# VH-VL binders against UPF0128 protein PH1314, part 23

Target 1, 225 residues: UPF0128 protein PH1314, of Pyrococcus horikoshii (o59052)
Amino acid sequence: MIKMLEGYYIIENPGVVPAERRFRMKDLKAWGYDLHLGTIEGERAYFISKTGERHEGETYIFKGKEYHVSRTQKEIPENARLLARIIIERGNPYLEVWLEEEDVKFPLTKEDPRIILKRIWEKEKLNQLLKHVRAVGLTTDFYKDNVFTQGIPLPYEEYPPKVRRVLREVKDIHRDLTGFGRFVFQYFGEVDKMHNYRLYWTLPTLHLFDIDIANEVDKVLGMLD
Below, E stands for the ipSAE of ESMFold2; O stands for the ipSAE of ESMFold2 at other seeds; V2 stands for 0.75 times the mean of E and O plus 0.25 times the DockQ between their complexes.

## First folded at step 7 (VH-VL; framework fv_lutikizumab)

Design d06 (from b06 with heavy chain D31S R100P S106D, light chain A50Y; at its last look DockQ between E and O 0.71; V2 from the best seeds 0.00; counts 0 for: pae E 9.1 > 2)
Fold by ESMFold2 at other seeds, look of step 7:
Structure d06 (fold): chain C 225 residues (1-225), chain A 122 residues (1-122), chain B 107 residues (1-107)
Amino acid sequence: as target 1 above (225 residues)
Amino acid sequence: EVQLVESGGGVVQPGRSLRLSCSASGFTFSSYYMSWVRQAPGKGLEWVAYISGRGSTIYYPDSVKGRFTISRDNSKNTLFLQMDSLRPEDTGVYFCAREPGWDYGDEYFDLWGQGTPVTVSS
Amino acid sequence: DIQMTQSPSSLSASVGDRVTITCRASQSISNYLTWYQQTPGKAPKLLIYYASSLQSGVPSRFSGSGSGTDYTFTISSLQPEDIATYYCQQSYDIPWTFGQGTKLQIT
C-alpha cells in the first residue's frame, strides 16, 4: 500500500470490482421496491413496483402490458438470486437489476444509480454520504474537507490515536467489505479539539447498494466529527 | 534488550518542581508513542501524559494539564516529564510506558519501566 | 470522562478454579478495552487488548470477552503465579482511564 507521497496517507486495495453482485430482499426494500410474482401478458414472471403501489390480486396496465400480482414476496425465492450490475451507456451509469431463477432472468429495473442512492441515503439518514458524494459512475467518489486551520500536513507516524483508528477502519472496509478502494488522507493536526483533515475516498458503486456497507462507510466518514 | 528505565523521582515539598527522565534502549525510540502513567500508594493507575514519536501530538488529563509537560529527545532516546506546582495528590510511582504501532491498536501500553517514586509531602 | 468500574474489588480462589472479573464502562467503548496484570512490586503487564485479543507470550488460560459497556476477563484454570492485581483500561476517548483494580489472592 502507497504511503506519504506529498504529506498524504494512502490506503489502497487494488482488488477487482465484481461485474455483478448478489443482493438481499432488505436491499431491494431499501431501494424502494416490492417484489411480486404473477403474470405479464398471461406469462409467469417476477416484477417490481414502488413500495406500496401494487397489491396482491391487482391487475393493471403498465407500458401497454397487462400485469397481474399473484403474490407479493416477503423473501427472495429459495431457488433464485437477486442480482445487479452497473453499466455505462454513452457516458451515463445505470443500475440494472434482475432476478435469476434457475438460469431464467427476470429483468426488474434499469435506473440511474444516483436517484436510487440518494433515496437510500435520505431514508436511512446516511448524512455523511449525502453531504460528501462528489461523483457516481463505476466507482463513487467522496470528498470531505474539514480544514479550519491551514498548516503543514503531519506525517502518518504522528497521527493521534483517533485518526489512526479511522485509517484502520478504512483498511478493514477495503479488505473485508468492498475488495477495492482508494482512500487519500491529509491530516493537519488538532486545533481547539477539532481535527483538521482532508480526504478522498473512492469505492465501487455497486457495493454502496448494500445497506450494511453503506452504513459502515457513513460511520467511518463521521468518526472524526 | 528492550527496556525503559525511569529516574529523577524523590521527596519534594508541595509547590516545588521535579523532572523525571526515561531512558529507552533496544528499539527505535522515535517510532513509538510514549506515555507517563502514575500509581498512588495503594491505589490504581492513572494516565498523565502522552506524546507522539516526533512530539507533534501531546495530550494531558485535566488533573495535570498546565502543571506537567511531557517532552522527548529522540537523539538521546530519552522521554521527560516536567512536573511543576506539585501537590500531595501527585504522590505515587511514575511509569514510562510505550504504545505499540499501527498493527496493535496504539492506545494501550505494551512496554513499561519499573517506575520511579515521587513523594510530595510537607 | 469515561469511568471504569471493576467487580469484584478483591477475591480469593484456589489453584485450578475458574476466575471471572468484570469491567463496566460509563458509556459504550466499542471494544477499545485492555486488561493488565500487576504483580506485587512490579510494573503492569499487558494481557489482552481490543477486548479479546491475547498479547503475544500470554498463556492461553487468560481470555477476554464482552461488548458495549460490559466486559469480562477470565482465567480458565488459576495458577499460583496469577496472584496479582488486574486492571481494565478504556482507550475509546481521552482521557484514557483505568478501573480501580481487582486484587486476586490464592487460598
Scores: ipSAE 0.012, ipTM 0.594, lowest interface PAE 8.3, mean pLDDT 89
Fold by ESMFold2, look of step 7:
Structure d06 (fold): chain C 225 residues (1-225), chain A 122 residues (1-122), chain B 107 residues (1-107)
Amino acid sequence: as target 1 above (225 residues)
Amino acid sequence: EVQLVESGGGVVQPGRSLRLSCSASGFTFSSYYMSWVRQAPGKGLEWVAYISGRGSTIYYPDSVKGRFTISRDNSKNTLFLQMDSLRPEDTGVYFCAREPGWDYGDEYFDLWGQGTPVTVSS
Amino acid sequence: DIQMTQSPSSLSASVGDRVTITCRASQSISNYLTWYQQTPGKAPKLLIYYASSLQSGVPSRFSGSGSGTDYTFTISSLQPEDIATYYCQQSYDIPWTFGQGTKLQIT
């Protein structure tokens, strides 16, 4: 994509934000859930519970229905996919999660993604994501203002090596991990060994539920600190 | 053709100064980051100074910080290294080196001059 | 400062041999590693950048690999013109530093 010359550097990958995304057991665990195979009111189903809350062989009542845990899964079954999407209903975002086993869908949860992301990021100590998130919807926006000495923004051909590495890492994230993104950057120089910069970063919200991607974004947000 | 040519080396006593020059030709000099790299006799390479294309970003290692000054004159396609308070350990061949640009994730030197020898001894 | 340690410091090999030189960084350098060849009396010549990418015009018998702290430079079939000293360089953090060099000779 075309770089802006009015004191900004812009990195875009104009791909399509996917409607749904496949996830791993590692991600579901990071969200705070166990996956079970068992029965709901005697009918075979997959369902979730909070990590460690329910155990194999347990029978319990939840929202007026009887659940029985036959097996707690260590991995997503080989004939199944863990899927999620972001849905906007009356201006509010929801994370819908389900397991698809041979074209049969087992709904797992539908919840406010902002609450789930905050819980995950606190548990995983992703402090840059926590500190700099501004909005969560189909995409998530981050804004970081690390300007201590205002001046004339440097042109991109004058960026020091460490700043150029940040831009390379952002390009790689957009290309290899998210397929979509917009990164808007303004650099004012290094004063007293501190980089002075602003950034705005828009990424697909679904990808931030992948714990490895979330970790990488958090690391890049902190690279110039 | 594309080349870098260093000059200004010589034999000087400790505490004296030298000014090295590097003349660039065959490419748009102002678009490239430049460095000086030195090599002591029989020894390996040591990076000494770095300057951005317009000269707004400059770095030195601690071994020369405060004594060496890198600069450039883009109208004359020339890079400079002012070396003050020279020490015997500054003895070596000084190379002018070009970085290929900011498009890559690492800083490496794709074009080198032939080097200019500097000897600092009593 | 990030210290770069090359092994071996020197070696002898025959034409046609596979030659391997290693470079170890004192901390992870995330593939910001470059290999240079220096023929006696001449300036260094760029061979490999970003750990494994060959510079234009460099013969395919040269290769690089590695990650983190450990990097390897290989000549698959040694030629007489490969007699030189080889250096690795990290560009992860300032000051940029070089390995001490590996002198390669033919027996």
Scores: ipSAE 0.006, ipTM 0.592, lowest interface PAE 9.1, mean pLDDT 89
ESMFold2 (binder alone), look of step 7: mean pLDDT 91; pTM 0.937

## First folded at step 9 (VH-VL; framework fv_lutikizumab)

Design e01 (from b06 with heavy chain G101S; at its last look DockQ between E and O 0.52; V2 from the best seeds 0.00; counts 0 for: pae O 9.1 > 2)
Fold by ESMFold2, look of step 9:
Structure e01 (fold): chain C 225 residues (1-225), chain A 122 residues (1-122), chain B 107 residues (1-107)
Amino acid sequence: as target 1 above (225 residues)
Amino acid sequence: EVQLVESGGGVVQPGRSLRLSCSASGFTFSDYYMSWVRQAPGKGLEWVAYISGRGSTIYYPDSVKGRFTISRDNSKNTLFLQMDSLRPEDTGVYFCARERSWDYGSEYFDLWGQGTPVTVSS
Amino acid sequence: DIQMTQSPSSLSASVGDRVTITCRASQSISNYLTWYQQTPGKAPKLLIYAASSLQSGVPSRFSGSGSGTDYTFTISSLQPEDIATYYCQQSYDIPWTFGQGTKLQIT
């Protein structure tokens, strides 16, 4: 005779959180920026401004330096890469963003990733990410508690097909999109056509700045709603 | 030998009941989701019921919901389909099918029985 | 419910021909698609799962491809034993649904 105590189902890719990542113009626009080519103090440079804030031909002063906009870019230049990383300084996370054109680095911004992520998620209406984010650092934690009727958790072998599909989508995200992640899941059953579950999901923060990955994560978080 | 064998089919009048059985052998029956799938004469396949290994998760399509009841007896390695309020459109061959339950979100049937015929005739 | 539409409903081909059958879903099913073969008087047999994964013991002349709503099943060189009806099935959402079937005959 045994008493079965149903616990957690865990999907983990124990890879390394990448130090830096390439991004597309689509991502930069989702972050709320325009990319410009022009001059800073007379020297050729790339720089950003808030979407719609600065225009071609404009000259302005920002943080004590003179900027001139020669051209607002529609795409990342073919010979350049948009790059970003998460760094920790004095216990605080920062997103550093730069453009690398043939080994020349043009710093674009250094900003609190929580501010940028919130901006992205609000503009893109990623409501699951907004509602369920718990912490942001080198990794970002999500916690969702959708338990209305709690019993003992079911084992994986008893999960309904739609619930098992969530686990497959999470595994695919870890493998194909992020290369790293930890997903901890409990399922308590379907009562009154409503799934009762709890989840924790840890993902690399840097990848959440890719708008397509953010959309996919948001979709999966809401899959059982 | 890994196999599924259906039984209990027959000819009945509309409004009557039948109980189908499916005997499993050669594998650990309780580890697998099981389904019933039917095929009307000269027609395609239609899924009609789905049950988890322990029996805690059960689904039906609307076409049979409220009339059919899937169940299992794991001590006897047997799957059942209780079919009540039978209609002429329920006529067909009824297959017992095993889902590969050890894969994430992969609801495909890797083992089928040979089927048992059911005829519902006025 | 997700409706699965197969094309063609029937076809005839010669031994050695390349045969292509398509399956269209009424919405995206994200590769949750399976192909079965059913010979007359017999139960269905699993050929391909997850749109493109070949079941163990199935000859390599059978293949599957596609994504989203559009999926394709191919027999690269038709053999006499391939005379059957072929079905696609989606497992993206309940109820599980099958295509209407494609009857394959040899001319």
Scores: ipSAE 0.012, ipTM 0.602, lowest interface PAE 8.4, mean pLDDT 89
Fold by ESMFold2 at other seeds, look of step 9:
Structure e01 (fold): chain C 225 residues (1-225), chain A 122 residues (1-122), chain B 107 residues (1-107)
Amino acid sequence: as target 1 above (225 residues)
Amino acid sequence: EVQLVESGGGVVQPGRSLRLSCSASGFTFSDYYMSWVRQAPGKGLEWVAYISGRGSTIYYPDSVKGRFTISRDNSKNTLFLQMDSLRPEDTGVYFCARERSWDYGSEYFDLWGQGTPVTVSS
Amino acid sequence: DIQMTQSPSSLSASVGDRVTITCRASQSISNYLTWYQQTPGKAPKLLIYAASSLQSGVPSRFSGSGSGTDYTFTISSLQPEDIATYYCQQSYDIPWTFGQGTKLQIT
């Protein structure tokens, strides 16, 4: 849906913020984890460790329990799904991650999503996301203010081609990648070879853990720089 | 009928100026982005200027930037190209073109004038 | 600037032949690609926009396809009135650029 209000251009997909999402091994690795099959207190389990911290054949104690690594997985097992969700507890968001093998759930981690997102964005040099994130919950808000002069926003019909291309990319991200989003945009023109604009972008937090989606969002945030 | 009609072309010496006009009819002129496109003798097409419907957004390629000025008078349904410091390589037929796009669609020229010839030579 | 290269620069074909013209961009242009026909002494005429969409009033023997950097224009059965020069144009990024043209002749 596209709405035009007094000096604003709004691109909105009012779909559903996903409750949970399936992820790939490449996502888990980007989050900074290895996936292991082994035992916890002698019982077969899947579990994670920080990348490179634990090795095949290793036995260790963690939080009072004995872990043994039988195999470090290169891929998600054929009969399993890597799943995650965002939950809110006492006003704080957490990313819960688990592996589901034949309807058996193996909890992997529960962690502040900001810690993991920052780790990903720093490692991948996604500087627009780092600089412009303002809030993280079930959705993540970005705010970018690149206005250096006083003025009245231009109507959409007067946007230059590169600015209209940003709007196309946002619509495509909402339609093809996230299913939900709100992008609020104002454009004030080009002054001293600098685009003057303001934007607010709300996206489902869970999708930003997909490194390909995060990369596309970062690219779009920087298109007018 | 929907049409564009160019005028103002001619023969001039290098360093001189010309002002081209394009008269629009049969459509709401102010709703459309407009461009000038030129074609050198025996050669292909080159875009040379772009203006938004209200005239607040304007672009030129480097080949003419600083020498050409596009403008419009929406009350008279007229597009202009002021060409200063003309060079022999500016010789060609100059078309005005209506840029049509839907929402976020592709920018393409769906209506062209007949062209006006410009010759820059001694 | 995005460079647009057409192939071939010229070609001759017989009435009824299938004719194919290729346009290659120096980078991906995401289907922001338009085809024009220009008969001698006349202005260009829009045939196909958005790589594959046929403009209203254009005969169905004209078609377009492609994606990314590689685009193709086809005349399924050449007619005598199709003698013209054909141009592709990208609108992905300013400056808008055209291919050098393909001159189509009848043997």
Scores: ipSAE 0.006, ipTM 0.553, lowest interface PAE 9.1, mean pLDDT 89
ESMFold2 (binder alone), look of step 9: mean pLDDT 91; pTM 0.934

Design e02 (from b06 with heavy chain S106D; at its last look DockQ between E and O 0.69; V2 from the best seeds 0.00; counts 0 for: pae O 8.6 > 2)
Fold by ESMFold2 at other seeds, look of step 9:
Structure e02 (fold): chain C 225 residues (1-225), chain A 122 residues (1-122), chain B 107 residues (1-107)
Amino acid sequence: as target 1 above (225 residues)
Amino acid sequence: EVQLVESGGGVVQPGRSLRLSCSASGFTFSDYYMSWVRQAPGKGLEWVAYISGRGSTIYYPDSVKGRFTISRDNSKNTLFLQMDSLRPEDTGVYFCARERGWDYGDEYFDLWGQGTPVTVSS
Amino acid sequence: DIQMTQSPSSLSASVGDRVTITCRASQSISNYLTWYQQTPGKAPKLLIYAASSLQSGVPSRFSGSGSGTDYTFTISSLQPEDIATYYCQQSYDIPWTFGQGTKLQIT
């Protein structure tokens, strides 16, 4: 506590991490999936496949069950919601995704969130997220060490303008986008036009599946480069 | 009364030096980042120097880097601009300006002095 | 460096007119945009910060809007005391840069 408080600037929003979150078709597509309406073993269902893998009218076997695609959805159905949550089983995180049509739930997938996040970040070229992620669970931790010339950390009253802007953007992300977060920052100064700093950033994992939020976090992580 | 008052301007030949001063009153000077901004005759505004409240963070644009030195004496509530190797294009009115503060990265100037004229001509 | 382009460079209008001045940045500046008023022979005066926030003591006829690269400054009903040159300034990245100015005159 004592050592971590000296020379650090800490931004916390102690809000509630949502248990589940609604998502859009653009998010599902960014995760690499198509949404289908059809049948599974003859019973009406919604289900997913990898983008472009299955087509309308196709019947196929997957994991011992017969799937028939009646219609590939272009949008989330008007009477439905795409929902997801992070669950922890035996110490491992899983992204659980389902479509809720009125009060009926159609499970879509349960997958390691790290696989899906990496796919999103690679496709969208979110290189700061790729380089600096350290742990993924109910929350995701980022660590960035950009120290080339180390000294005693500057007091926050002496931060240069662009560094103060990073802190403002982090506060705004916590307040407006995620509702929760913890950002721990040290700044050592600018030498040869290079900012020397270290940061830890903890954000709710579920929100990082929103492509617009992921983009904003990636932009902020790179602001001082 | 909250104010900034510049002094030290004048007429000099190219290659010479001037030292500008800015006296602050009515606020806690050391809490504020300060800048110098200049305005050539009939032209717009150009930022030329920036200093943090304790003086540990300093910036210049390339147009003056290596020739101008910003400094402050917080015990005297005074901001300085040492201008060396002056050029005709440095001619203009020089304002000292107070930044809002460290709180956010919205670097804008909420208090200005009346300016001191500097003329560099051969 | 981020270039700030104001339009128009000069403008004449009548008392009571709605006046609009634009400021375009060479890249997105995320609302880090400030408007100043400079009366002839005087120092600049802060009017609007963060693109749309009105400084304390500034009349409500002044307003700002915009996002990304495009920003506007509006005087809803021009008054005789509004004769001045108006400048936008970006505070997104060093060096801080100003628009070239818009000289406003009353017809």
Scores: ipSAE 0.012, ipTM 0.574, lowest interface PAE 8.6, mean pLDDT 89
Fold by ESMFold2, look of step 9:
Structure e02 (fold): chain C 225 residues (1-225), chain A 122 residues (1-122), chain B 107 residues (1-107)
Amino acid sequence: as target 1 above (225 residues)
Amino acid sequence: EVQLVESGGGVVQPGRSLRLSCSASGFTFSDYYMSWVRQAPGKGLEWVAYISGRGSTIYYPDSVKGRFTISRDNSKNTLFLQMDSLRPEDTGVYFCARERGWDYGDEYFDLWGQGTPVTVSS
Amino acid sequence: DIQMTQSPSSLSASVGDRVTITCRASQSISNYLTWYQQTPGKAPKLLIYAASSLQSGVPSRFSGSGSGTDYTFTISSLQPEDIATYYCQQSYDIPWTFGQGTKLQIT
């Protein structure tokens, strides 16, 4: 949806922030983990380790329990789903990740999402996300202030072509990729080939763990540079 | 009945000026971005000026920047091109062209005038 | 500036032939590519926008495709009224630039 509010241009999809989301093996690998099938204290389980840390046939002690790696998975098993959610405990966000195989849940990790997102964004060189993230909770907020010469904000009917393109890309991301989002934009014009603008962008944190979505958001944040 | 009609072309000597006009009818002129596009005899098309619907965004290519001025009078549904310091290489047919200005991301010319000839020679 | 190169510069074909014209950009233009037809003594006419979208009222024998830097324009079955010069135009970045044109003739 597109709204105008006193020199602001607002693109929003006011749906609900999703409670949980399915992910692919490529996402888990981008987070920095391997998925293993094996045993924990002799009981069949799925579990993770840092990429390359544990190998097939290895037996090890971790936090007082014995782990045995039977097989390192190349794919999410056909009868399973990789799932994650964001929970808030005592004001702090956590990413909970589990594998669900035929109604059996195997917890994989519970970590501060900010640590994992920073690792993903550094590895994938998503510099706009790194530079402009403001807050991470159930939603993630970005703020970019690229104002060097301030004037009266332009109405959206007067935006130059590249600015119009950014707004279209944001609308498409909200519609096609995230289902929820709020983008607040103010444009002051182009001076010395530099676009002068300010933006706030709120997106569901869980979707930023999908590397393809993270790449698209990073690209859009940099389009006017 | 939607149309653009150019006028003001002619023969001038190098270094002189001309002012082209483009009259719009059959649509809400102020809603649309406008451009001038020229075509030298026997040659291809060259974009030469761009103006937003209310006139706050204006662009020129380097070939005419500083010499050409695009403007519009929305109360008269008229687009203008002031061409100063004309050179022989500015010779050609000048078209006014309409871009869709309502929907962001639409950057093509869906309506053209018939063109007005400009000749710059001794 | 983004340079647009059309190939071929001229082309002769028979009525009923499939005609293909290519347009190459000096950088990726993300499908911001438009095709125009110009008959002698007339203004250009919009045929295809956004690389592949057919303008209303344009016959279905015209089509466009491509991505990145390489785009093609196709007439599936050439008709006598299709004799014209064809231009591609990028609208990815200012200044808008056109290809040099492809002059289409009937053999």
Scores: ipSAE 0.085, ipTM 0.643, lowest interface PAE 6.3, mean pLDDT 89
ESMFold2 (binder alone), look of step 9: mean pLDDT 91; pTM 0.928

